# Designs tried in a protein design chat: VH-VL binders against o27280. Part 213

Target 1, 266 residues: o27280
Amino acid sequence: MDSMNVPEVLEIKRIVEESESVKTFIFSWDFRREVRPGQFVMVWDFRDEKPMSVSLIDPVRSEIGISIRRVGEFTDRVHGLSEGDLLGIRGPYGRGFELMGRDILLVGGGIGMAPLAALADEATARGMRVDALVAARTADELLFLDRLEAAGVNISTCTDDGSCGFKGFAHERLLTLEENHDMAAVCGPEPMMFQVMRILDERDVPAQLSLERYMKCAVGICGQCCLDDTGFRVCAEGPVFWSQELSRVREFGRYRRDPAGRRVPW
Short names: E, the ipSAE of ESMFold2; O, the ipSAE of OpenDDE; V2, 0.75 times the mean of E and O plus 0.25 times the DockQ between their complexes.

## First folded at step 9 (VH-VL)

Design M61 (framework fv_cemiplimab)
Fold by ESMFold2-Fast, scan of step 9:
Structure M61 (fold): chain C 266 residues (1-266), chain A 118 residues (1-118), chain B 107 residues (1-107)
Amino acid sequence: as target 1 above (266 residues)
Amino acid sequence: EVQLLESGGVLVQPGGSLRLSCAASGFTFSDYGMTWVRQAPGKGLEWVSGISGSGEWTYFADSVKGRFTISRDNSKNTLYLQMNSLKGEDTAVYYCTRGDYSYPFDYWGQGTLVTVSS
Amino acid sequence: DIQMTQSPSSLSASVGDSITITCRASRSISNYLNWYQQKPGKAPNLLIYAASTLQSGVPSRFSGSGSGTDFTLTIRTLQPEDFATYYCQQSYSTPYTFGPGTVVDFR
């Protein structure tokens, strides 16, 4: 890849169907351009460009994977593609996860498991003990369980409806898991992440959280995602932040910004 | 001036259904999560259900999960509690409150009495 | 679920007294503890949130302290309107749980 700011047109090498609504698109990647868990790429379908987290990093096969949930027109078009079709990819962008200590807790909700799956591979390769709490609304929406199991991850599940594992929310399940960890990584809906962060802070577990809305900041789009509730710019090189950094962002877990920059409650 | 006005409480037979409403005024309704708290006659307070400002996130006490549904209409500044499969143990004054996981329950309505008779 | 316990269950006091009510959580809840006052036949009102932050409009004779599992509500120089039932409530995690209440009666 010649430039991170210009999309490279890549062939879809393989498509993995993770669920009814989620697919992982796999591309050959030149690892002279390092990519780390927690980073994202801009995916271009020759009409529109959207940020997507990297969910697979495989230097041995020289492949990266990008997991995409079907949620709108762009993602519907991308989901309609087949192996052999072309997409523009540029990046990687953003701050990746930082690993420390001997053991790590991963807490993921829905598609938030995508960047955490890549992190699980990295952590296990480094010899860390990895525990994952995988949360979703229903059993059918739990993602990457087979991949996590294959990597040697100790998995706990919870579903809102009780169809798999603990019946309840991630933060409720976390309270029943009284084990210490040297660090945690969290990715999912902000209300989930906010409540999980409070528990981890009380336990003095340093946590990194990945926030989709800050992916635009990492590619130089300022305004909406760089402003706090007081109107002061909070320059951040997301999407991954330490919980200590997020304690200064008053709107985290309470509000988001719409395309016009207006505060919208969660 | 924040006001919360509950309505809908009546006498209902076991196994029946009832919908409670809470009309909110004096604040930007959609900016706040809302909660239902109940109190059986002569007893203490029991959290029943909460809903986020957008209505996307809902939470329930185990005693009502699967039977009760919380919802809101932000265009009408109204909170709802749909109660199905009512039991005698559901007899209580139901309070509408402003607040959820991100805010304390800082304003409470007057309450509406639901009686489930045998 | 996080269990909340209050002590005492009831307390008799005179106007001008200082009283203390204790609240204990079955596990650490940091400072996610609220105190409510309920007068007979009325809805509860919020007194204190975040363990020690006084709600706007609440008299300064009310104060809260504590963190983790042990919390106290203190009412300095008790007034006639303070005879009521007091509840603690954890806001740390759903399901949110209230203590059983402490009844403050006129002596």
Scores: ipSAE 0.114, ipTM 0.668, lowest interface PAE 5.8, mean pLDDT 87

Design M62 (framework fv_cemiplimab)
Fold by ESMFold2-Fast, scan of step 9:
Structure M62 (fold): chain C 266 residues (1-266), chain A 118 residues (1-118), chain B 107 residues (1-107)
Amino acid sequence: as target 1 above (266 residues)
Amino acid sequence: EVQLLESGGVLVQPGGSLRLSCAASGFTFSDYGMTWVRQAPGKGLEWVSGISGSGEWTYFADSVKGRFTISRDNSKNTLYLQMNSLKGEDTAVYYCTRGDYSYPFDYWGQGTLVTVSS
Amino acid sequence: DIQMTQSPSSLSASVGDSITITCRASQRISNYLNWYQQKPGKAPNLLIYAASTLQSGVPSRFSGSGSGTDFTLTIRTLQPEDFATYYCQQSYSTPYTFGPGTVVDFR
């Protein structure tokens, strides 16, 4: 309460099983500390802290939700928690999405749908027409479809294996969809986002892309989250960037950095 | 100098399997995505498959999806194409190229001929 | 999938001629178009990428232009080594597709 940089210990109010590997943890939240779609929080299990995007922002119920995919030791421990257990939360951090116009396209891959689900809620509440392209490897990995449908979002799906919707990748599916959106928001693996950005740029659709690069950052400054040409830092300037900004970054979609600062290809 | 050298092309019966290799030298192999392109005798170029620098992202033409797999060994600077359930229509010279969604196909090997016939 | 077409399918030319080959995409592809040359019995080589950027080492008599759906390759003052097949290729989206090729034959 006294400072957004001090972790607050919060009780897990509810857990939603989104898929075999993804859970949403819901906490009571005091909205005197504003949270916007596209921002992240630091989640502390009393051993390690990791950044997690906010996937639910519900002022009516006074709740926020944080969706976490099981990918390693920290997330395995968090997935083992139950309702009533405690986690430390600090933030929010980073730039949120900006909304403009009447029509928005959301393009999400895997867990990248988490911040876009929160954005969909805000866009529909604002009265915007929302189209969502939801991409995953298989049907079982498509996230938030029921929530998007309940919000009145027009949903298109694609899966690599063809188990739901279009058989193929998000950028391949996007080429078959309508071109007339006032803006777009994109979140997912960087190779997907890079290819989607090309199509949106050709269509003259201004796009915001969320770089959900893994980082551990207590104060919002982290050397490992630096971008190539521009010196952007995801935790300081991001995670949301306009496509015009990202088109100048040679590193985007090609490689990331390990903890030692070495180039790691996608 | 950048060099790509394909190997493994032979005569194989329909329904058979074959693995092609491409040895790369003269550049940091893991920094580049790689692609296989084929050309049937007397015909044009057809994109077959691509792989990202890490090997985590792979892409396939519809004509080969489910039958071919692409992989790489960055410690050996080698690209592979595993071809299963081969058909007569797969008869072609197979070229290894440097490039993917983020780079043009700027260097090509000399090609290796795969013939599928009984 | 994005379909690529080329015109003409073949042409006959003499050394010193200026020739033009066109390439058309079935959808807008911005400037994500490459041109390749394939000499008889050899692997293709990259001539032009991003619609108009010459690959290093390619003679300046080659030039590319266009954006969106319509693209052109021009060869000024054709040389004997330029008798070859030319292919355009979109790199905009997978599956990547090549044009059917244009054969440039000696007249």
Scores: ipSAE 0.328, ipTM 0.734, lowest interface PAE 4.2, mean pLDDT 88

Design M63 (framework fv_cemiplimab; at its last look DockQ between E and O 0.01; V2 from the best seeds 0.00; counts 0 for: pae O 7.1 > 2, placed apart)
Fold by ESMFold2, look of step 10:
Structure M63 (fold): chain C 266 residues (1-266), chain A 118 residues (1-118), chain B 107 residues (1-107)
Amino acid sequence: as target 1 above (266 residues)
Amino acid sequence: EVQLLESGGVLVQPGGSLRLSCAASGFTFSDYGMTWVRQAPGKGLEWVSGISGSGEWTYFADSVKGRFTISRDNSKNTLYLQMNSLKGEDTAVYYCTRGDYSYPFDYWGQGTLVTVSS
Amino acid sequence: DIQMTQSPSSLSASVGDSITITCRASQKISNYLNWYQQKPGKAPNLLIYAASTLQSGVPSRFSGSGSGTDFTLTIRTLQPEDFATYYCQQSYSTPYTFGPGTVVDFR
């Protein structure tokens, strides 16, 4: 039942090398547990458990994909696994993206493109026109370009070092893009999202942004993912928030809190 | 009381290098992004570079990209500006100020003069 | 880059006057506009941020208004210490450009 918070042990069906540092792990999934773009799962390697965004939602093949960037000890261990190996998955959790209108802008930075790739698949399947601004520090960190192109997504790229597309930050590229979208969905480094939100708000584009915070329970009980002053829990009221909701959040774009409740700057 | 004190400004030849420091006190340094702003003699203010509280996010004016590097040591409450390939147009008083993309520039040091002359 | 202009480039005023300085951005910047005061030989001081929010310790005779591209700084009942140069600065997008300044002289 979906009210139980016990990880299901699943076999890795397939691994896709998205980049040198990012792999997508694909599992068979029973879609009686519905999954929406922007929701996350807790991935358990039998020692530790971390939240990961769903990047592939394929009810036709009964498959779910989880994209994981190699960052530290946990993700190093997971990247060392092979097809046939086991991982624990619990979820999905959180509020996903809502689609509206006919023209959507996606703005993704690095691994933040993962949930946006899932959203792009749903949007194109509905017949929406999808523009994606895909950002990274370097060309080799740009994710999902082939997948997005094959889906008919209109792609703009930017890299900090100029190795692919526009040389500069996502918000700087956004200033040069057309202002005719019905909505935007944004996910990536929080300083990027803060600066992108500023532009989208000025342009009156309804925007949904996906935040990342430290999580333990993932069901809203432990309080580890709470946002200052509002009490919003990223795992329950988010991770996807409307820009209007985030405008009331003092910490957005400025800092986060560690497990001990200490302020940690971006 | 918030205090910012710049140091390191001297006369340097074109093509030379120089590192500026800014000693911060009276606030939790790591909670705030920091910025360098310069002012050529008799001229207006020019934003040069900014850095986030963690030091992970850095930003530069086009005129200094690739030549200047910004950094901070949060354990020493010190902001740095490494200036390479200096040009005559880099001659200015350099101000250290508190703020970045997420905060206005609310406290300023008294500046340190950098002169680039052959 | 977002270009910032100011008008006038200089003005002369007397103690007790009310003055207005304008600032214009080359594109819409919402309310991400700050005002600074700089006296000769001194560092700038923040007066106003977010177009209209007074920095702590700034006298109420200072006020800011505007949004989008057009902004104003108003100083009512000008005091001797208000003779200075005033800069606007956009904080909307990098690079965070300043206006060229407005010199307010005593005459």
Scores: ipSAE 0.537, ipTM 0.825, lowest interface PAE 2.7, mean pLDDT 90
Fold by ESMFold2-Fast, scan of step 9:
Structure M63 (fold): chain C 266 residues (1-266), chain A 118 residues (1-118), chain B 107 residues (1-107)
Amino acid sequence: as target 1 above (266 residues)
Amino acid sequence: EVQLLESGGVLVQPGGSLRLSCAASGFTFSDYGMTWVRQAPGKGLEWVSGISGSGEWTYFADSVKGRFTISRDNSKNTLYLQMNSLKGEDTAVYYCTRGDYSYPFDYWGQGTLVTVSS
Amino acid sequence: DIQMTQSPSSLSASVGDSITITCRASQKISNYLNWYQQKPGKAPNLLIYAASTLQSGVPSRFSGSGSGTDFTLTIRTLQPEDFATYYCQQSYSTPYTFGPGTVVDFR
C-alpha cells in the first residue's frame, strides 16, 4: 500500500464556477504521484467519500482540479465550501486515457466534459488537432467552452432543445462532422456513449469511453463495481475502456446494478 | 408470452390533445427501451418516438418534436405518448413496440387508430 | 436525417418464386439495418436485424445481405403467407427511418 491509498487533507486553493450546478475545486498537488486524464480521486468531506474525475492537471502550477456537479447531499455540502476550506483526497485511481495519432475527437455530455477537458489540455500541449463535440440538454449546461476555445480546440455544440448549436443529440450531430480522426474519447450518459460508439466503430475510429457510474464504489471491491460478462472492476481496470472491450458488455447502455445486484435501467 | 396492447385512439379535432397508452406483459418491462411507430392509412411506417428503460432518455422524429412527449411508468408496465397540437397529418395507426437504440423492434402491439379531422 | 429507399415499390410473384428487394441508405450505416414484414390488416413483425441475422422463429427461406449503403432481402421458394409489404429500417442513428416499403403481390 503506498501513499495514494491514504486520504490527504488538502486546502481548497481556488473555486471556479463552471455553471449554476458545476464547480471546479483546485488543489495543490505533488506530481511525484502521477495523475493522467481519465483517472479519478476519492473526495472526502469528513462524513462521506465519493469518486470524482480529475478535470484539470497543471504540473507547472502544481495543481489539480476536480469538477463536481450538484446532484445530492454530498455534492450539495461540497458546493457550500469556500476557498481555504479542507477536503480529503486520495488517489489517483483507475485507467486513464491513452493518446495516439495526430487528430482526436472528444465527445462529451454534461459533466462528462470534465475528464475530457483535462484530456484536451494534454492533447493540445502535444500539438494534436483537437475537435470537441460538447453536448448538453440546454445551453446553460454546456461546460468548458471558454477553456476549450482558449486552448485552440475546434468546438461543435449540440443541445437537446436547440438553445445552442445543433438541435439534437450528440450522435445525430456526429453524423454531420468530418470522419478524419486517429482516435476518439467519449464521456457522458451511457445511452449517448453507446450510440456514439456505434458511429465511431463504423468509421473505424478507435474510441475510449469513460464509465462514471461504477466510480460510485469507494474501492472497487464490491460486486457492483464489476462489469457483467467481462469481470472488469472499474477501480482496477476502468473507468476508461476501449470500444472493443465494451462491445462484449451486454449491460453497457442498457442498465446498471445497485448495491444489491438488482438491475437499474438507463 | 410477450404482449403489447395499445389504447386511447379516438377522433380528435385539429389542435387538440390525446394520450395513448400501451400495456406491456410477459417480460421485464424496465429492461427494454420502447418505441412508438405510426402508419397513416394506406401509407408506410414512420418512427415517432423512443424511450430508454428508465424513461430518462427520449428521442423524437422531426415531424413531432415539440408537440409529442413519450413517458413510461415501470411500476405499471405502461408506455405513454402525449400528443399535443394535433394535425391532420398525425392521422395514423399508432403501434407500440419493444426496442430502442440498443434492441431491434422485435414485438409490436396491434395498434390504435388516431383520426384527426374537423 | 438518413434517407432510405427501396426497389422495387411493388413486385408480382407466384408461389415457388425467388424474389429480391433492395434497400439503399443515403449514407453509410454499417450493418445497422432491419427488415420487417407486414401482412394486410396486421402489425409488422421483425424478420432480420443487423443486416443478415435471422430473427428467432423466422423461416430460413428469408435471408439478408449487404453493408454500408446497399442491402438486399431475399425470399427463396415464396410461400402464400409471404405476400405482404416489406420495410427496411436503419437502426444506426436517431431519428430512425424506414424505407417506403415494397408490396409483394400475388400474380
Scores: ipSAE 0.491, ipTM 0.786, lowest interface PAE 2.8, mean pLDDT 88
Fold by OpenDDE, look of step 10:
Structure M63 (fold): chain C 266 residues (1-266), chain A 118 residues (1-118), chain B 107 residues (1-107)
Amino acid sequence: as target 1 above (266 residues)
Amino acid sequence: EVQLLESGGVLVQPGGSLRLSCAASGFTFSDYGMTWVRQAPGKGLEWVSGISGSGEWTYFADSVKGRFTISRDNSKNTLYLQMNSLKGEDTAVYYCTRGDYSYPFDYWGQGTLVTVSS
Amino acid sequence: DIQMTQSPSSLSASVGDSITITCRASQKISNYLNWYQQKPGKAPNLLIYAASTLQSGVPSRFSGSGSGTDFTLTIRTLQPEDFATYYCQQSYSTPYTFGPGTVVDFR
């Protein structure tokens, strides 16, 4: 339990090129330390620390995968690493996804597919029927398609530019789908998640959504990831929330707090 | 009255291809998922493939995955099963049935016989 | 995959008898269990869905019960037209699977 709050220095076992901007870093993992889809870890490159979702959970190979999108200085450094290099991993933290029912719909946008890919593996292993709506700006940014297909996931794609699948946004594609599921798991840009949630609510489909906020401590102490009006801490009570919980969060889909605590519109 | 009518079942050689059709009437076709179930001679029932009402979601048994394709034309009220790389064990009466997801198979066609033999 | 089993594989009964067929799933499937009747040379007919809901048009002498892994089909006051093969089927998850069937024939 001590290891939960102390970064463990792990060697990058291998790196998977998911797209031009996304890499999955594979680490050996002792599964006596449980990890669930939807949980995150703090990745430490010995200079800075950032929260990252777990995208692969493989008890057979005793491995976990962390998918990281190149978006800034920290991720630039991490993307410059090679197999055999070291990173600090602290966690896992947060509330992960819950599985219920027999049919699950996954709706993911961009790097949001990372935790959903892990969830897909678990769901399919349980014998659940998994339908996944995978969204991205362009075809080359669609993530984990081969992996999902190999797992037996039924995939529907949509791209902003129409380069693959439905031309449009995830919520627009969802509107064209008439089928309902026992539950849905959603992760991606917050505006996307907001729209998707509304549609699912109208259809009476229970939904879980994974939020992203600025996190500092990851242990519910600093309050940097606290959601307005509710006091929910994304790192502690989340990052996965039920739609009913998010319905109480005024800022959801509208704005977030930056590191200085200022409101930043989406 | 709901009616399902399968067609296309014939004798084919191993490795061959065949497409089955199912004509539906008596209900709003696009509102229902459709399913293919087969029954080998003297054997039990085996789920083969399903497709959602909109056609966006398709499902396959492992025994036919990669070889069979399911599709539908809602404008024609027709369900299809494209069968490639046929094997002897694919020999069966193939039934078209209404239902998928949590919806039971409440209506069935009379079936069409597919025989795969050299 | 979810494996379905049935017991007995066959039984003999007389008109007027009450019979029970059991179906078991290899894992919990809630109430996602359907029963079908099939006569020789004919397509199956749905009898019961959602474990206990009688399909429209099916005689009330047919009833289903159970949840989780164990399910039963009961036919009360067996009629001549009830002699057939009965299959259970789980609709919990793909691939959907059928039981091996139970043949109900004349004693």
Scores: ipSAE 0.016, ipTM 0.516, lowest interface PAE 7.1, mean pLDDT 92
ESMFold2 (binder alone), look of step 10: mean pLDDT 93; pTM 0.943

Design M64 (framework fv_cemiplimab)
Fold by ESMFold2-Fast, scan of step 9:
Structure M64 (fold): chain C 266 residues (1-266), chain A 118 residues (1-118), chain B 107 residues (1-107)
Amino acid sequence: as target 1 above (266 residues)
Amino acid sequence: EVQLLESGGVLVQPGGSLRLSCAASGFTFSDYGMTWVRQAPGKGLEWVSGISGSGEWTYFADSVKGRFTISRDNSKNTLYLQMNSLKGEDTAVYYCTRGDYSYPFDYWGQGTLVTVSS
Amino acid sequence: DIQMTQSPSSLSASVGDSITITCRASQSIRNYLNWYQQKPGKAPNLLIYAASTLQSGVPSRFSGSGSGTDFTLTIRTLQPEDFATYYCQQSYSTPYTFGPGTVVDFR
């Protein structure tokens, strides 16, 4: 539909500062256009357009939120905006997370907690037991801890440098946690997700993993968001994949593609 | 032909620092994660540290976390291991290997001996 | 951390013998197990990866099997150049851990 491909100009209703480098921008949303955790939108600042995962889905208040980490010119400009300013939003795009069973494990790294925070809200609303493993390089990169706690989520943390919680990586922490989840959802750096997927596969826990790379081809441009070996298009068939699908992809956790389609190591 | 050549191993006093280097040739260096594995005299193999092809992701054994740093210069096809606060237990032959989470350690250098004693 | 154990710690054999070395992981590692050979004074070399796949150039007398927690390396018709120390190694998750090694000596 044209309605999905044409940006709507929306007013920034609220801005939440999640950390020194991350802000969540909140907009009014008409939920006749369904949006689900794991989907993304294209954010247009009237100069450039970038894909951003939806981090808040609140049908009671008729709001969505998008969380943005400051990493370059586009995100720096967006971080300079205030409540009342305008942004273009088009979408949503992509495959969202599917929920099944009674128990879910969330494993998130850095900004990867953004789509998982939205998923946590949906899972708790469905009556699921939610355990979250929140990982980051340092304590100041741990995101959404207060929001997850308010939602009734059981939280474990780890940092690479030991500045908060378990000292080590997400997969090292996961090895010390009990099994017993009907499914898992994982989002973060691909090397982290690859290691976590292996453990979950061995425990016979079906997992969905979100690959937020290559979303600039949200309209299905061939070659720009393809994975090696299988030919999956992240924006068309992803960004959320089941672990069985990703276990067949040699590039997962090793390579990404640049805008020209050239292979770039992680 | 894939070749890995370690250098830098010497006698160092406890608490000292040392940097090891590994020169790689015969393959596209940036396409591969790299790993350091050590072997104490008369003992088995111990994984020390790994680094992704881009150099952005690094991994360490608990015994060396906070003391050792792994890095690479893809323009020079060279892998480094910066070793600080050296202990007698760090005495070992240090091997440079090609491989990390996506690959087995399929090629090894000849090793460089680090001795930590007074 | 995943602990790796090997059995036996040492083995005496003659040229022409068939030998088996076992490796056990403290938890399942699927098929993410590698076997290495190390000769005295030399660097290790990769023999087998993914539990059962021979590395290019490795003689067919070497074979690997197993999955989960229990793995075996078999050398059929042992040759003089096969007297060495053999190590298993899990590549399932960091820290990557090696078994303590099995010394194969001439008797």
Scores: ipSAE 0.005, ipTM 0.451, lowest interface PAE 13.1, mean pLDDT 84

Design M65 (framework fv_cemiplimab)
Fold by ESMFold2-Fast, scan of step 9:
Formats: C-alpha cells, structure tokens, sequence
Structure M65 (fold): chain C 266 residues (1-266), chain A 118 residues (1-118), chain B 107 residues (1-107)
C-alpha cells in the first residue's frame, strides 16, 4: 500500500496555542516521505478527514506541524484533543512552493501564514532575505510573529482595525513596501490574494499563490475546482499556482464553485 | 433590466446615525460585489465603501472607516450602509452601484440625499 | 492612496467638435482605469473600463487609451447628449479614487 494514501495513526507530540482560534499540532515524522512548504496533509479524526497545510517542517527534530483554525465541527473536535491523543495523517499532497532568487516577499492573511511560516524557515535557512507582510482583522489574529522574528524575517504587519501596524488591508500596505523582490509567495483569502497579485504583476514580481479550495482536487476529490467556460477542469495540481497561471482563471478572487459547478461568490 | 433603488436619505443632526438601503433587481445579486459612492452638492464623486458578493469582504474609504459599516442581505437583494457619528462633510447624494474590486461600477441607482446639519 | 487628476477641469465645445480629456494617476495602475459620464441631475454611467474597453451600448465616438499613469478619453464628433461631467476612476487598489471631473459645457 502506498504510504501517502494510507493514514498513519500518529501521536500528538506537542500543541502550540497560536491564538484563541488557532493551534499547531506537532507530530514525529519520517522524512523518507519528503514534505515541502506549501504542501498539505489529510487529517483524520476517525470520523472525518480534512486537508490541512503543513506549517512546520523540521528534519533536525524529525517533526512536522499542522496549524488548524477553529471553523466548524471537525476543527472544533480536533481543538479539543490533548498531547498524547491520536490523529490519522496521510500525505503529503499537492504542489509546494519553489524558491527562486535572493529576495522573497511573503504576504499572508490569517491562517494563510501557516504554509508561509514553513516557507520562511526554508528561505532563511538558504540565506535568502525574507520580507513578510502579515495581515489579519485584529492584532490578536496575527500569527507566527515570534517564529518569523526568530528566523530573521523582516516583518511588516497590518490589521483591518489598526490594532497593530498599518491600519488597512494587505494590498494597501503592500503599496508602501519596497518593490525589490525576486519572487513572492501569497496565501490568504482569495480577494486579498487577487489584489496582491495585481500589484505584484505590475511590479513584474513572479508570485506563487496558495488556494485551499484546490487541495481536494489534488487528492482526487472534485470540489470547488476551477472550470473554464466550456466546463474544462483547469487545476488539479494545486494548491500552489504561479500568478501567470492564475491570471488566466476568470473566477479567481471573484467566486468559487460548489460541487455542481455553480458560482458561490466571495 | 438591472435596477438599483436607494432609500433612507434624510436630514440628520451631527453625531447622529442613519441607515441607507439599496434594493436590487434584474440580476443575480449574490454574484456581484456592490459599492456605495457619494457626491457632495456641486462636488465630484467619492468612493465610500465596497462589499463582496458573499458579504465576507468589506472595504472603506479612510474618511468613513470606523464610522460606517456596509452589509447585504442576499435573500432580500438588498445592500445597506449604516452611518454613525455623522459629520457635516458626510452631506452628499449616496449612490448604490453594482461592482467592487473585480468589476467596474457598471450600473448606478438614482441616489439618495443625506444632509447632516443642525 | 492613489491620487487621480484630470485636465482640463472644464472645457467649452460645440456639437461636432472632437475633445480629449486626460487623467493621471500618482503611481502606476496598469490598465485598471474606468471612465464615467454624469449628466446634470442624473447618476453617473460607465463608458469605458480597463482603460480602453467600451461598455456595451456606448457609442463608438467614445474611446479610451493609456496605461500606467497617463490616460485619455476622446469623444469624436461631439453630440448634444455628450455635454456632461466626465470622471476617471482607478480600480487598481482600495481606497478606489476618482479624478476631480471634467465639465464639458456647450459653447
């Protein structure tokens, strides 16, 4: 049996409380199954299975971390677990981020900072200069600031309410940041990513964007996948796409699709 | 045909509150972001606020941030603008438009006049 | 914030004239520029989006051009119904901003 397609029952080694609504669950991991930033795993609580981005990749300690926001019944149950409890993990799946050049910009909104935190660790370990724009609705929802600082990342923050850093949205803050980057990686709500992509495209900065809705497509579950006007499926290789790929997707940042292919607005 | 009809504009005292409504018809309301644009008497157009089709995303001009909130009821095809802590400079005709971050403002209502004066 | 300027602020023209209105952004907005027409006592209507794409139903005498920071709206063979105020608007980033308007008056 392919180990990537069979859930391993793993013990929760540590739990880090990132905020009131977000926890990182840390597991021992055998790195013969390589994991790259931007990839995800399927998390199984013995009732339901959901895709979760990998937020920590630590080959030295032989650990991975999975950051989970409380948004529904499954995540509420998982948040109720303690160190020593068991979860099923299978994967990794999906296309991860690629690192190019010397200087990288990370733009993350809310839980979208989770895969970007893992990318920041890799980029800094390679000696790259990393600038991170961390966005959230309020100061209490900003994630991974201490971890990013410890990694040597240059951090800018913005909050919708102005409780920390720039008052406003990620794309508004981005207009005031230095334009000198070889690439960018973006993860967060699609409307944010759409506006950030526009700015990066104008600056000729190649960007990679991570879209959670395409994670199920990558594992063969057809839900909310992008379709062209003829019904052709565009992207099963997610969740990470280059901005050039996404600029051809009419629905990116405008609407998603339900299982029947009907438009569901953002 | 696409129609947008604003209502709620009245005379209010400085510091007061007012809610504007915009009734939409002739299109699938939830498929479009919506925007409020205002125009002070004899002056130009000023973008006020936008909201995504689902209502999850809202945007505001700096002059109204913290005082105004935008919302929508997709079951009633209605857009709202809740205005608090009103100032004299908020006096304007308020237009409801179809469109937001991904679309131009392609249809406009007739506008509703809000006057803030003692 | 991205600031928008228009020139001229007003112009007087006769039916049959060709006129050009310019719009400048304080920074590059690529082609995320729209043009609106507002007749006295009426709501604005969309003429052009994405700098040069004519809105359906808008007469071909209207045309838009430009990219980056400099944009133009041209009206060829001006008609009586074209006497109005014209506004450019950037849709590149929030807060979305309008130009101050150009009043086209009958001479």
Amino acid sequence: as target 1 above (266 residues)
Amino acid sequence: EVQLLESGGVLVQPGGSLRLSCAASGFTFSDYGMTWVRQAPGKGLEWVSGISGSGEWTYFADSVKGRFTISRDNSKNTLYLQMNSLKGEDTAVYYCTRGDYSYPFDYWGQGTLVTVSS
Amino acid sequence: DIQMTQSPSSLSASVGDSITITCRASQSIKNYLNWYQQKPGKAPNLLIYAASTLQSGVPSRFSGSGSGTDFTLTIRTLQPEDFATYYCQQSYSTPYTFGPGTVVDFR
Scores: ipSAE 0.006, ipTM 0.488, lowest interface PAE 11.9, mean pLDDT 85

